# VHH binders against q9ft69r177to353, part 5

Target 1, 177 residues: q9ft69r177to353
Amino acid sequence: LSTWVAHKDCLVLAATGSGKSLCFQIPALLTGKVVVVISPLISLMHDQCLKLSRHKVSACFLGSGQLDNCIEEKAMQGMYQIIYVCPETVVRLIKPLQKLAKTHGIALFAIDEAHCVSKWGHDFRPHYRKLSVLRENFCASNLEFLEYDVPIMALTATATVNVQEDILESLHLSKET
Below, E stands for the ipSAE of ESMFold2; O stands for the ipSAE of OpenDDE; V2 stands for 0.75 times the mean of E and O plus 0.25 times the DockQ between their complexes.

## First folded at step 1 (VHH)

Design d2 (framework vhh_6fv0_2; at its last look DockQ between E and O 0.02; V2 from the best seeds 0.00; counts 0 for: pae O 11.4 > 2, placed apart)
Fold by ESMFold2-Fast, scan of step 1:
Structure d2 (fold): chain B 177 residues (1-177), chain A 120 residues (1-120)
Amino acid sequence: as target 1 above (177 residues)
Amino acid sequence: QVQLQESGGGLVQPGGSLRLSCAASGFTFSDYAMYWVRQAPEKGLEWVSTISTGGGSTYYKDSVKGRFTVSRDNAKNTLYLQMNSLKPEDAAQYYCAKDFGSYYEHSDYRGQGTQVTVSS
């Protein structure tokens, strides 16, 4: 199942890739603000960007697979509705993203394949744990121009209770009943 | 106008090889990273490979690593994809692209494609 809640965090169990793209498109269309999607694999970023292009949604990817330096600059100037980015690169772009949030707005940080944050998961990736900087640097208490925290949506196809708990704790998402 | 013309596709047996070419015109080829993407019947577009402007950096879809090699000849404005150890799942229409970062640019700069069929 998939849910999205503005200015509140959520964990989404999303079984299909096509279903996930609507979770990103809808917030962008409703708010006119940018959606930033963190993805662990260059191939996933390429495939998702191509999928969105077929639906006439402006999208780009940033990371080691992006060889056009102009795209990163355009993205930070608000030229794309959806930005796919690897964890290493989003950590590097915190300050430009804060400026983007101030000038154009960020509707959502979506963390795809969120099970990668957990050592209990089958594909642990150390850089996923650094994504706690998104909450730390995009919360209303730290940035006076935000009326509420930028929402964080964590997505994974399936996760055990231990993995779900790790996702919520590592990404500083609010626990809910 | 920007033109991309793919060629080199055909029918091969599993384990066979093909070399695809993409002839580019209407833009400064050496200024752009180039991409190979493919679409199998009843499937969406899939990214296959990326090559930097000078050819010094290459990236591949996980399922083709070690089997496919992308290269370019900037003097001839031509992009290549050497495909070895072809598998049935590689059967698709193959396209070269100048930019897939946005719908408009991807749509305008994608060529007609070349068909790759793998059967025995």
Scores: ipSAE 0.012, ipTM 0.314, lowest interface PAE 8.5, mean pLDDT 76
Fold by ESMFold2, look of step 2:
Structure d2 (fold): chain B 177 residues (1-177), chain A 120 residues (1-120)
Amino acid sequence: as target 1 above (177 residues)
Amino acid sequence: QVQLQESGGGLVQPGGSLRLSCAASGFTFSDYAMYWVRQAPEKGLEWVSTISTGGGSTYYKDSVKGRFTVSRDNAKNTLYLQMNSLKPEDAAQYYCAKDFGSYYEHSDYRGQGTQVTVSS
């Protein structure tokens, strides 16, 4: 968590069930800013939102499994502390998210299951390769209201050294942990 | 079983006012954020307003800011929407809904709706 206080990217390597979700949930609670979480599966996003709702943390998911077509609009108005989104959907929402960053602030982008970016990993997902656009579109040089780039936190339980290097290269991340 | 019943709709002239109510039962009302959506004929659902569990935070679609006020009375299990300066484009069927922020359809967690008509 000390890495996000310094406004830097990081790669989190932790076993499934070890509480990785707290790494991105705590910044949302401490800053009052929105955290955007990229996840590869609709069912995982559903489970996380339901769990957070039981603890009264405002969260939503955006994607094909979201049947309430008003949720995206509410999310872009800053109503949810944590927004879960599919990789394909976050690319579509770049401009609305830039507006959200201006009006409410985005504390970080969390890329869950980051090993999906690597062909060397066990669960390669091609849409994860497009996520480098997050760095390009949320840097301080492109958004005058930002003092620092919005940090990117990549999270995975299953990364060999080769996969870790592929994650950092493909997502254009600094090598912080 | 979650039950929501909207009321208070009707016919009003442009510039007029209406107050919508939503009576809730079948769940602990104070534990959930609530929201209003609307649907004009042959159009999709449109989010209007949201209110936090205790009522301390309210949110509005830009086109209704300053004209609509959402409120709640947790002791009466009731959600309200005060609608002032109504315009023809506000005419729609209005629904209240329980905000889970997740995988549900509005029909599972909203009522039958109440009609708002803005015309002479």
Scores: ipSAE 0.017, ipTM 0.407, lowest interface PAE 6.9, mean pLDDT 73
Fold by OpenDDE, look of step 2:
Structure d2 (fold): chain B 177 residues (1-177), chain A 120 residues (1-120)
Amino acid sequence: as target 1 above (177 residues)
Amino acid sequence: QVQLQESGGGLVQPGGSLRLSCAASGFTFSDYAMYWVRQAPEKGLEWVSTISTGGGSTYYKDSVKGRFTVSRDNAKNTLYLQMNSLKPEDAAQYYCAKDFGSYYEHSDYRGQGTQVTVSS
């Protein structure tokens, strides 16, 4: 959280059930800005949305199997504090997310299960390799209205040194992360 | 140069009301979500409320929900905070800001603030 407060990227290593989700949920609650969470599975996203709803936190997930055909538009209009999204979907939504960043603000991009970027990991997912678009498109040098880069938080329960390095490199995070 | 000027603070009794205003200049006000933040004595800055560019979305700290209302007039480049049912714990220096976070903890992105005191 201290790293986030400093508007810097970070890699969080935390076991499942350790409350790592709080690390990216809290920023939304503290700033009133939107947190976008990249997650690999719709089922996980759905579960998280349900949990958050019980705590009066508005959240949605974007991907296939939507009950509300307008959910994406609503999300891009800032209707939700936390937006869960599949990697392939976030890549498609770069422009709308830039608008969201301008109109409502994005406090954080959280990349859950970040180990998915690495073939050295236990769950490689090719779409995670495209997530460098986040750093590339949400930086002060790219967006005039940003005074600082939107922080990226990569989260994983387990990662070898090789996997960690892959995460940092693949996501274009600072080596100082 | 970004300029934000808060006003409307004062001394009120518990249960009283105040309406804060923030005059903005030096940037395209309507392009930015705006924030109210406050700082009580010996405490850090804390978020109070956020309003979207067009005012269609508002967000509040849990402790002020139902009591505070944020609004804006983009034609006047003005941000407002209606504070009702004020409590002693609401006493603080209130600031309007273009953003919230450690990076914006300087005068360039928030005003000088207006003091709110709640006392019997």
Scores: ipSAE 0.005, ipTM 0.237, lowest interface PAE 11.4, mean pLDDT 87
ESMFold2 (binder alone), look of step 2: mean pLDDT 81; pTM 0.827

Design d3 (framework vhh_6fv0_2)
Fold by ESMFold2-Fast, scan of step 1:
Structure d3 (fold): chain B 177 residues (1-177), chain A 120 residues (1-120)
Amino acid sequence: as target 1 above (177 residues)
Amino acid sequence: QVQLQESGGGLVQPGGSLRLSCAASGFTFSSYAMYWVRQAPEKGLEWVSTISGSGGSTYYKDSVKGRFTVSRDNAKNTLYLQMNSLKPEDAAQYYCATGYRDEWSYLQYRGQGTQVTVSS
């Protein structure tokens, strides 16, 4: 995770089921800060939380579903090392996440299945394009308490050049030159 | 307009098998996760299985794991649930559902359902 260590955005090509959880665990464990993972499917988030609990990593998922009503409040207070969240819900939580960034710190926003942002891809999801708000709302120029922009890691199993370019453009990920 | 139509339910003995189908129309089927949910008499709606848009990821309720298999044929806009080793507690109205990929709990669109009865 050299790109994340350098506080830079990155695009990672990773096969489905390839153990992506290590990409989230390492930043959380090294910094003590929270990692927020945006995922397109709640059942994927359930499975990931179960796998992480076996490694004794505190993780939760957030949605407006039928879950424990206190989980969102606990998550925004820094009680979980890794927070899985769907795109629609993370947009709603921008202000609580800014407070979390100030109090406990956010190490990384990881956008899983990032190809969903691309109109050139078959799996296009309109809500993924709204994730540009993460860059807009978690940069050091907009939040005085941040030492650097919160890094964004986009992960996808397969992407053509056109899909990769659309990911970088739509999520406002800067290619460091 | 999103439309979902389930079929394949029926009466089966304990230990028997059924294959449910769901015909989908009105949306780009391969772009959406699909869900099987069920409701037994006098009980709430219960999630059974999820399959991703590509079919690459599947998830199951613990009590059906190893017995049920969800699959999809994106060329035919059809979702399937293969149910083996059926138990009396599996008796329910079965619905296919879809919504936003990232929020199964909303189940924005649901079919009329197909009845599964398990009796000796």
Scores: ipSAE 0.000, ipTM 0.146, lowest interface PAE 13.0, mean pLDDT 74

Design d4 (framework vhh_6fv0_2; at its last look DockQ between E and O 0.02; V2 from the best seeds 0.00; counts 0 for: pae O 11.1 > 2, grease 29.2 > 24.2, SAP .702 > .668, placed apart)
Fold by ESMFold2-Fast, scan of step 1:
Structure d4 (fold): chain B 177 residues (1-177), chain A 119 residues (1-119)
Amino acid sequence: as target 1 above (177 residues)
Amino acid sequence: QVQLQESGGGLVQPGGSLRLSCAASGFTFSNYWMYWVRQAPEKGLEWVSTISSGGSYTYYKDSVKGRFTVSRDNAKNTLYLQMNSLKPEDAAQYYCARSEDYLGFYDIRGQGTQVTVSS
């Protein structure tokens, strides 16, 4: 996406299962930096990690069902190009992720199912609203080692204006995206 | 106190059907994405299906797509899994779960319900 290439935020409208995962996988492959994908679907994360491993892309997921007790430490040490994580876990990992951004770089925060931020939508999840901490804690004005704010890509199938505006406002994305 | 109680398991022949239920209490059920996970004796916990808080989005493990259907009744605080064309590979203890705040998606509270597929 042009907005990600320009180090800007973007909102992507895409049907569920429409191949939108390439929108965040490609940045990891092109930059060599870490892409963090926030998703409510840990099972899809596991399937994606298996597919990426077959294509020589290092990926992991953080959450229930993970059998490697050291996976979180390995991920925060830069062992994986793509890290799948739930909203609750990413909020807890802000400080380790800041260190990861300094040591290896974070190319993108991709927020899947971003309509979950909106109380106007049918699938609201309270923890999605806490994701505003990503912009607050990964901007160049707050971290001297960043040349630009870490881009945020919000992905959703929902097209209503109220939901889109709530996503942009709640995640602190530019209204021009 | 958060509670999740599964029911509806049993013995069926290959190709048969079962409908699992999960009764939820102690939290605002309609605000949570819900999950079905299973565990067979030879395997660890395996994700089966997910349904969004409002029921608009459903997701399935590849091997059960087209055979299983997840649904929910928010007025009754109940989650369902309709299982059709059951295979021996589907035999397992089935649990319902919600997302967890710490290090995990699956908050499993109940004893599960056993599904056996044999003649």
Scores: ipSAE 0.005, ipTM 0.307, lowest interface PAE 11.3, mean pLDDT 77
Fold by OpenDDE, look of step 2:
Structure d4 (fold): chain B 177 residues (1-177), chain A 119 residues (1-119)
Amino acid sequence: as target 1 above (177 residues)
Amino acid sequence: QVQLQESGGGLVQPGGSLRLSCAASGFTFSNYWMYWVRQAPEKGLEWVSTISSGGSYTYYKDSVKGRFTVSRDNAKNTLYLQMNSLKPEDAAQYYCARSEDYLGFYDIRGQGTQVTVSS
């Protein structure tokens, strides 16, 4: 969170139940900008959206099995504070997300279950390996309207040293992260 | 059995101070991010402050920044909220709440303590 405040990338290691989700929820509440959360499980995203709605936080999930046929368009128009998205979907939405970043602002990209990038984590998901596109396409050197790079927060409950290294490397995060 | 018990509320004049406490039991307090939330009459529940498991990170609602300070003593399983320069609009039932991943902002909160601000 300190690194996020400094507009830097970070890796969050926190056990289940520790409140690690607050790490990306708080930025949305504080800044009024959109937080995009990459998550591997549609069921989890759906549940999170429902829970957030109970707390009057607008959230949606993008991917297969959408609740609203127009939800993707609405999301890209800034209608939701938090956007959950599958890795494969976020890759497809890079350009629309850039527009969202310009018009409404994106406070943070949160990559949940970040260990999925690594085969060492025993939960490897190939689409997670494509998420380096976030760092590549949402930096001040690429987007002139950005004063700072959009921070990327990788979150995982369990990660060996090898898994951590894979996360940093795969997502193109600094080793100083 | 997980329990949260707030205390320290009361009646104060505008500009006054209160210190709320929340006693936690039935779980490993030091492993959880904690919330303060409040509900004023005819208003919905609103977030006030958050503190990380170890206390290194604190966050506040804009309207209370500079006036409220959240802290915790993990050795005593206690969460605190120091409220200074209280305003009438701060009057509410204050709750401490425990965060749980993937279940929303919190999964459990106490019974609350009443804060009244009146001249």
Scores: ipSAE 0.000, ipTM 0.259, lowest interface PAE 11.1, mean pLDDT 87
Fold by ESMFold2, look of step 2:
Order: structure tokens, then C-alpha cells, then sequence
Structure d4 (fold): chain B 177 residues (1-177), chain A 119 residues (1-119)
């Protein structure tokens, strides 16, 4: 949590499941700002939303598996604390998300399964390479209303040093110090 | 032609074990993330487990975590689900599926294999 409080990017190496997801759930609860989670697995996003609703945390997912068009509109109006989104959907939503950051605030972007960006890994997903746009579109130098860059938290279960380095370079993350 | 064939289901008592298999052909199995999904009578399709294309990452629905183990053998083009400590609520038709892309729907090609749990 200390890197997020200092408004810095970070890479989280943790097992999949409840422990890793707490890293982005707690900032949403502490700030009341929106947390946007990018994930490649629609089924995991849906399961996470069900768990959060049982604990009274408002969450939604956006992607091809979401058939209710009203959910996206409500999410961009700040009605959900946590928004799960697939990589190509978040790229489409850059402008609405900038407005959301201005009106309600975005505490961080969490990129789950971040190893998918790396060609050194066995589970490469080429759409993940486009996520560098998050840094460029949510930095304080480009958006006057931001006091600090919106932090990017990359999360993955395990990664070799080569994969970790590729994550940092491909997503334009600052090194954790 | 893409084919997925599930097998290994059957009738077991509560607490018993089954090992499901999914034989794949007609595509490059090692390029795909693979899924186990299930459907109980008069219920919708429910996600059970996912394994990455290389097999290094596995994911489970919370209700089966610790009891089910997904694995794959890319040399044999076969996906497995080891199901231990079976409960009556696990009874369903089980399907394997693949996804080509991040926003894919489950690509179910087989007839599934029935798992029945009764005492």
C-alpha cells in the first residue's frame, strides 16, 4: 500500500485469488474513489463482482460478456467503486474515464495478469501491449485537474526477471523506489 | 475441424473422486487458454476452472478451490480436471472450452460428460 499512497506505480507478485485482489480493493474502500481493474478473464471478473456484492462493495464488469448497456453508463457516472474491464474496452473508454477521473476521481488502474504483456512468457496476450496509453492519458502533465499521476498497479502471480522487466518497460511504469 | 471430447464422468458418492479428460484436435492446443464449465439441470452455464496456454497459471471458482485441480498435457492435446471431495452441488454436465481472444465466448464443441453425486 505504501507505493500507492505515494502515488507511485508498482508491480505486485502474488498468487491469484483473494490476497492479490485486496491490493486494489482496499484503496477503493479507503478513498471512495474509483478503481479500474484490467483483466483478461471475463469469468474471473464476474466471479469477483459476485463476491464483492456479498460484502456490500459496488462493482461491475465491462466487456463483451456484459449485455446490459446501462452498466457502462452507470460506471462512467461513478456509481461503482470497482470497475473490471478488458484491455480493448479500456482503450475505447479513455475519454469517459478521463471525465470520471475529473468528476469522481480514479484512485488507480490495476492491471491484473500483467505477465500477458510479455513475449518472454508463455501466456502472451498482444492486446495488453496497448495498455501503455493509461500512463500517457492519466498523467498530471496532460490533465490539469490531476495533482499527481494516477498510479498503475501491475499484478501477476509469478514472473521471471525477464517478464518482470518487460512488464515495466511495456507499460511505461516507473521503477519502484 | 476443431473437436473437443469430454470423458471421465460418472456416478460417485459424496466425498468421492473423478478425473475428467478433454481430448482436443483440429487446432494448436498449446496456443489456447482452456476452461472447464458446467451446467446443472435448468441452470445456466457456470465457470469452474481455467488454465493458461502454457499451464503455468490456474484459476478456480471459489467453491471448488482446494478440491479440484486443472491440468493439461500439451504433448497429448489433453485437458484434465481432477475432482476430489465431490459434493452434491458439483453434479452437472461438464464441458471443456477454449478461448482464442480476451473477449471470447466459451467455445464448447463436445457433448460434455455427466457427473452425478448421490448417496
Amino acid sequence: as target 1 above (177 residues)
Amino acid sequence: QVQLQESGGGLVQPGGSLRLSCAASGFTFSNYWMYWVRQAPEKGLEWVSTISSGGSYTYYKDSVKGRFTVSRDNAKNTLYLQMNSLKPEDAAQYYCARSEDYLGFYDIRGQGTQVTVSS
Scores: ipSAE 0.006, ipTM 0.319, lowest interface PAE 10.2, mean pLDDT 72
ESMFold2 (binder alone), look of step 2: mean pLDDT 86; pTM 0.877

Design d5 (framework vhh_6fv0_2)
Fold by ESMFold2-Fast, scan of step 1:
Structure d5 (fold): chain B 177 residues (1-177), chain A 120 residues (1-120)
Amino acid sequence: as target 1 above (177 residues)
Amino acid sequence: QVQLQESGGGLVQPGGSLRLSCAASGFTFSRYDMYWVRQAPEKGLEWVSTITSSGGSTYYKDSVKGRFTVSRDNAKNTLYLQMNSLKPEDAAQYYCAKYDWEGTLYYDSRGQGTQVTVSS
């Protein structure tokens, strides 16, 4: 496990399945705020929600039909400690998430499988590059005095130089040597 | 029309191995993440494994990690599940499934399944 921390952001290098749920649970428990996890796979998000519910952690996923509309509204009202969401869905929810950050607080945006942003990673997904809107909309500005400033954690099992650089640059995370 | 056809199930003793296959047709296989799910008698569907469209990432249910390996051959439109060190609790009907990550929780399509029985 290696971590780079910069401007409240970090890149975590971890093998798939290596206790990464603690990266989501601990910030939620310590702050009482919501953790938002961006993941490319709905089946993986569902499995994670079931695991968390067995440990009495309130969790949901967003991105499905009529059922999502009810859960989505509850999630945006702060009813879940951990929210799993697809990249396309989180982009659509920027304004409700800003309200959530102001009313209940968002402790963390965790971008799981962050190598999906990289063309060098062989699992490239174009919608991952749109996740830069999280930095653009949830980072304090020296000029604008925004009320919320949410850290971003990117997690990946792949760690080539090109993949790491692509993650940092595409998601607008800070670079540190 | 999307079609998924599983094969390779059978009866094995505890500790045995089986290799499941899923032949896919009716869609561009190389563009979809593929899933293995299973259902034991009188139980709901249980997710077992996921492989991304490129094959670059794989994910597993905790109870099968280290014992099962998912793989795919995009040139042959075929999905595989290598099952080692089989346990009685692995006995189930196994299905391959296709799901759109932008869609709903429910699997887009699954086949007829292949039965895995573990007994001595």
Scores: ipSAE 0.000, ipTM 0.171, lowest interface PAE 13.2, mean pLDDT 72

Design d7 (framework vhh_6fv0_2)
Fold by ESMFold2-Fast, scan of step 1:
Structure d7 (fold): chain B 177 residues (1-177), chain A 120 residues (1-120)
Amino acid sequence: as target 1 above (177 residues)
Amino acid sequence: QVQLQESGGGLVQPGGSLRLSCAASGFTFSSYYMYWVRQAPEKGLEWVSTISEGGGSTYYKDSVKGRFTVSRDNAKNTLYLQMNSLKPEDAAQYYCARTWGYDYRSEDVRGQGTQVTVSS
């Protein structure tokens, strides 16, 4: 697990099958605040929720694989420590997430498979570029009840410089100074 | 142009079988998780099954486990749903879909669907 930290943001190089859940579990356990994980993979979200439940961390996923229609409302009311969500769904939930940040706090936005923002790769997904709204909408200047910007963690298995730079620019992550 | 086209629906008696196909074009099919969703009269859109990019992982709605099998042929850009032991409650318009995540309402491309009717 390799990291690059800029301010409170970071870029994590994490191979497929590595211990990524620890990156989400530790912030949730240390702060008692919600961690929101953006991921395109239904299998990954389901498996991660099962792993986290074994470690006494409440987790849910929001999307087409979810059979309980009330889970989204419960999640936005702070009933889960870790919320897995797809890019399009998190964009739709900006206003409820702002309320969640005010009432319970959000410790972290973790963007899994962050290489999907890069047009240079074979797995480019347009909705990933919309995730810049997280930085735009979750900063102290926009929300008086937030003392600090919500940190963003981008995770990817690729190590190419062009993809890394594209991730930092597209998601509005700070470069190391 | 990104497109999905379903086929294989029809009328079947309870306990019968149908095999649905979905032909994909305009994108790198082998790079995407694919879904089957269905919509019955008086019901909303309902997730049925998911298959990983290479076909190694499959997921099913509880009520179809053991009866339905999802598979794919990446060389032919085709997704399949084998439906056995069909029940009246399985009657629905069946769609294949690609989505940017887990929300079945967030699919960025979905086919026109193929109708499955279970009667008699």
Scores: ipSAE 0.000, ipTM 0.177, lowest interface PAE 12.5, mean pLDDT 73

Design d8 (framework vhh_6fv0_2)
Fold by ESMFold2-Fast, scan of step 1:
Structure d8 (fold): chain B 177 residues (1-177), chain A 120 residues (1-120)
Amino acid sequence: as target 1 above (177 residues)
Amino acid sequence: QVQLQESGGGLVQPGGSLRLSCAASGFTFSVYAMYWVRQAPEKGLEWVSTISGDSGYTYYKDSVKGRFTVSRDNAKNTLYLQMNSLKPEDAAQYYCAKEPYYSGWTFDHRGQGTQVTVSS
């Protein structure tokens, strides 16, 4: 979280469980800005939204077109503090998310299960590599209204050195030395 | 090389139904999200629907929710769009597209399209 507060990218190695969700909740609550969480698991996104609603944190996931006819539009208009989204969907929402960053601000892009980006990992998912678009499209040099690049937090439970290097390189994360 | 071929368009009366298909080749179909987009005469490209690689997630433009259903058959490398209760506003050239689609990139991965006309 200190890395996020410093407006820098980070890689978080954390065991599976509810502890990871605090990495998303705290930035949203402290800044009043939106946190966008990229996750491959629809069941996890749904469960997290239910937990957040109990703590009066507005959250949605962009999954089912049958849940709420306006949920994606409301999300892009800043109605939710935390937006859970799959990699496929966040890629198509880059332009609406740029508008959201201008109107309400985006505090953080959190990429859950980040090991999926690595060809050295067991659960390699090629579409995760498209998430490099987040750095490319949410940097201060590209968007005049940003004071700093939108931080990217990559989270994974376990990673070898090769997987860690793949995560940093594929997602264009800035290494802290 | 990515190849996408749409089919199933045609002329239908308001309230009618059509089923569009998109045959895909040149990539591992099951791991990529697929999109349906459309373009009406003298208008820009408009996103219609998205389906994730595993069919776990589907998303729709608000104006088509409840009327259109996207699906895929990964064994046949084929994407589908079932269109029910068609309206005149749905008349357009329909294209399938592979991710990434319209994400700050130039739009590159699109088939040649299939024409949908809605008239009495």
Scores: ipSAE 0.000, ipTM 0.146, lowest interface PAE 14.5, mean pLDDT 73

Design d9 (framework vhh_6fv0_2)
Fold by ESMFold2-Fast, scan of step 1:
Structure d9 (fold): chain B 177 residues (1-177), chain A 122 residues (1-122)
Amino acid sequence: as target 1 above (177 residues)
Amino acid sequence: QVQLQESGGGLVQPGGSLRLSCAASGFTFSSHWMYWVRQAPEKGLEWVSTINTDSGSTYYKDSVKGRFTVSRDNAKNTLYLQMNSLKPEDAAQYYCAREIYGDSRYYPLDYRGQGTQVTVSS
C-alpha cells in the first residue's frame, strides 16, 4: 500500500481487500479536515461507514441509498470526517463543498475504483470523467480562500500503463515526483 | 418498465443451501452493477453482496464471505446468489437491486422486486 502525501496528488495501486480505508482515515485524522471519497457503490460505502464507526471516526454516505434527508445538510456543515459520495452526487454538490472547504477544510478527494474513468479498464463509467470538475473547482488559482489545490488521490487495482495514463489525464492529476 | 423478479427462496435446515435468481427486464442489465440486500422481520435493510458489470469484481458482507457467491449471466439478464452453509441469522426477505446514481431522494427499493423469502429453521 502507498499512503497519501499532504498537498500532492497521487495514484495508489490497491489490490481488492487491501485495507484501503486507512488511506482515507489517516488524512482526516492528521489534518482535522474532511476527506471526500468518490465511489461507484453506495451500498458498499454504508458497510465502510459502519466499520469506521467502530474506530470512532465519523462517516456518512450521500446518494440515492441515503434515507435520512438531514445527513447531506449535516455533512456540508462539517459534521463528518469522511464523506462517501457517488460521482453524480458530488458533481451536484460542488458549491456546498466549496463552502465546506472554506469553513472546515477538505483534506483530500479520494477517487475509488479510478479505473472507471478509462474505457480501457474493465468497468468504464462515463460519469467518472466528469470528476475533472474537482480539480477545476478546488484549485488555489480559482478560489482565494485555498492555500493550495485540494489533493486528489486516485485508487485502482489496475496497473496497466494505458489505464494509469488515462486516469492521470482525465482527472487532471498533478505529478511532482 | 424496469422490473426485477426474485425467486429461489424457501425453507432449509441450518447448514443447507439455496440458489436465488433475479430476472431483470426493462433496462440494459449488462451496463449496471447489481446487488443483493436482505431484510429480516422488524429489522432494517442489510447489504449482502455486489457484482460489477463483467463479474470482474464481487463484494460481500463480512458474515457471508466464503458461504455466499454472487454471479450474473448478462446474456440471460439474470443475477444469482448461491447460498451455502445457511445459518438462522440468514433468514430474511432477499431482494435484488440496481445501483441508482445521483439524488439521495430516490432510494433503489423501487427497482427491487417483491423479494424471495429465505427461512432457516431447526
Scores: ipSAE 0.005, ipTM 0.215, lowest interface PAE 11.5, mean pLDDT 75

Design e1 (framework vhh_7d4b_2)
Fold by ESMFold2-Fast, scan of step 1:
Structure e1 (fold): chain B 177 residues (1-177), chain A 119 residues (1-119)
Amino acid sequence: as target 1 above (177 residues)
Amino acid sequence: QVQLVESGGGVVQPGRSLRLSCAASGFTFSSYAMGWYRQAPGKQRELVASISSGGGSTNYADSVKGRFTISRDNSKNTMYLQMNSLKPEDTAVYYCAADEWYGSLYDYWGQGTQVTVSS
């Protein structure tokens, strides 16, 4: 979080079970803005929402495993502090997310299990490579009332040099971060 | 060769129970999230229940919450759906599905098993 105030992208190496949910909770609580977390499995997103609700943080998940159609609408209206979403669904929601950024603000895009972008990793997922659209569509623009870049945080438990480079290049993150 | 085989379907009266089984082969079952879908005549296929690869997380459609229970046994490469308090509106073909990536189309589908709830 020490680099977040400077609006810098970051790559975080976080061990399994390391309490990475604080990386999402703290920006939401400090700013009152929404944190969007991209995760590979609906089951992981559901587990995270249950954990956050026990800590009094409003959270939801969006994807094919979300059975309440009203939750997506409420999420895009800023009703949740943390929104978990799968890569396919977030790509579909770019335009509603741009409106959410304009109306309520988005503090952070967090890409969980970021090694999934890498063909050098053991859990490559093709839709993760489309997440470059987050950087492409959430840049500073006075004409669109987006007055700042939304920072992107990529998180993974471990990364070889090849996986780390693939994450930075595929997601258009700064090589310094 | 990937194969998902459903069993346990049948015809039952309202209020009774059925247990569906899905036997998987040809892939690493313990690495895949699993789900049950159903499709009634003239309607689109809908998600009924899902379970994570390790079985620690489950999700249910509102229409089946409190009545259906999804479970899995990774040592037997089998997933189950315990269906209690069956209603006529539960009548459908039930499909077993496996998904390495959630949020898109499931990677593997079974052939389906018919469940009919009627007098």
Scores: ipSAE 0.000, ipTM 0.117, lowest interface PAE 16.1, mean pLDDT 72

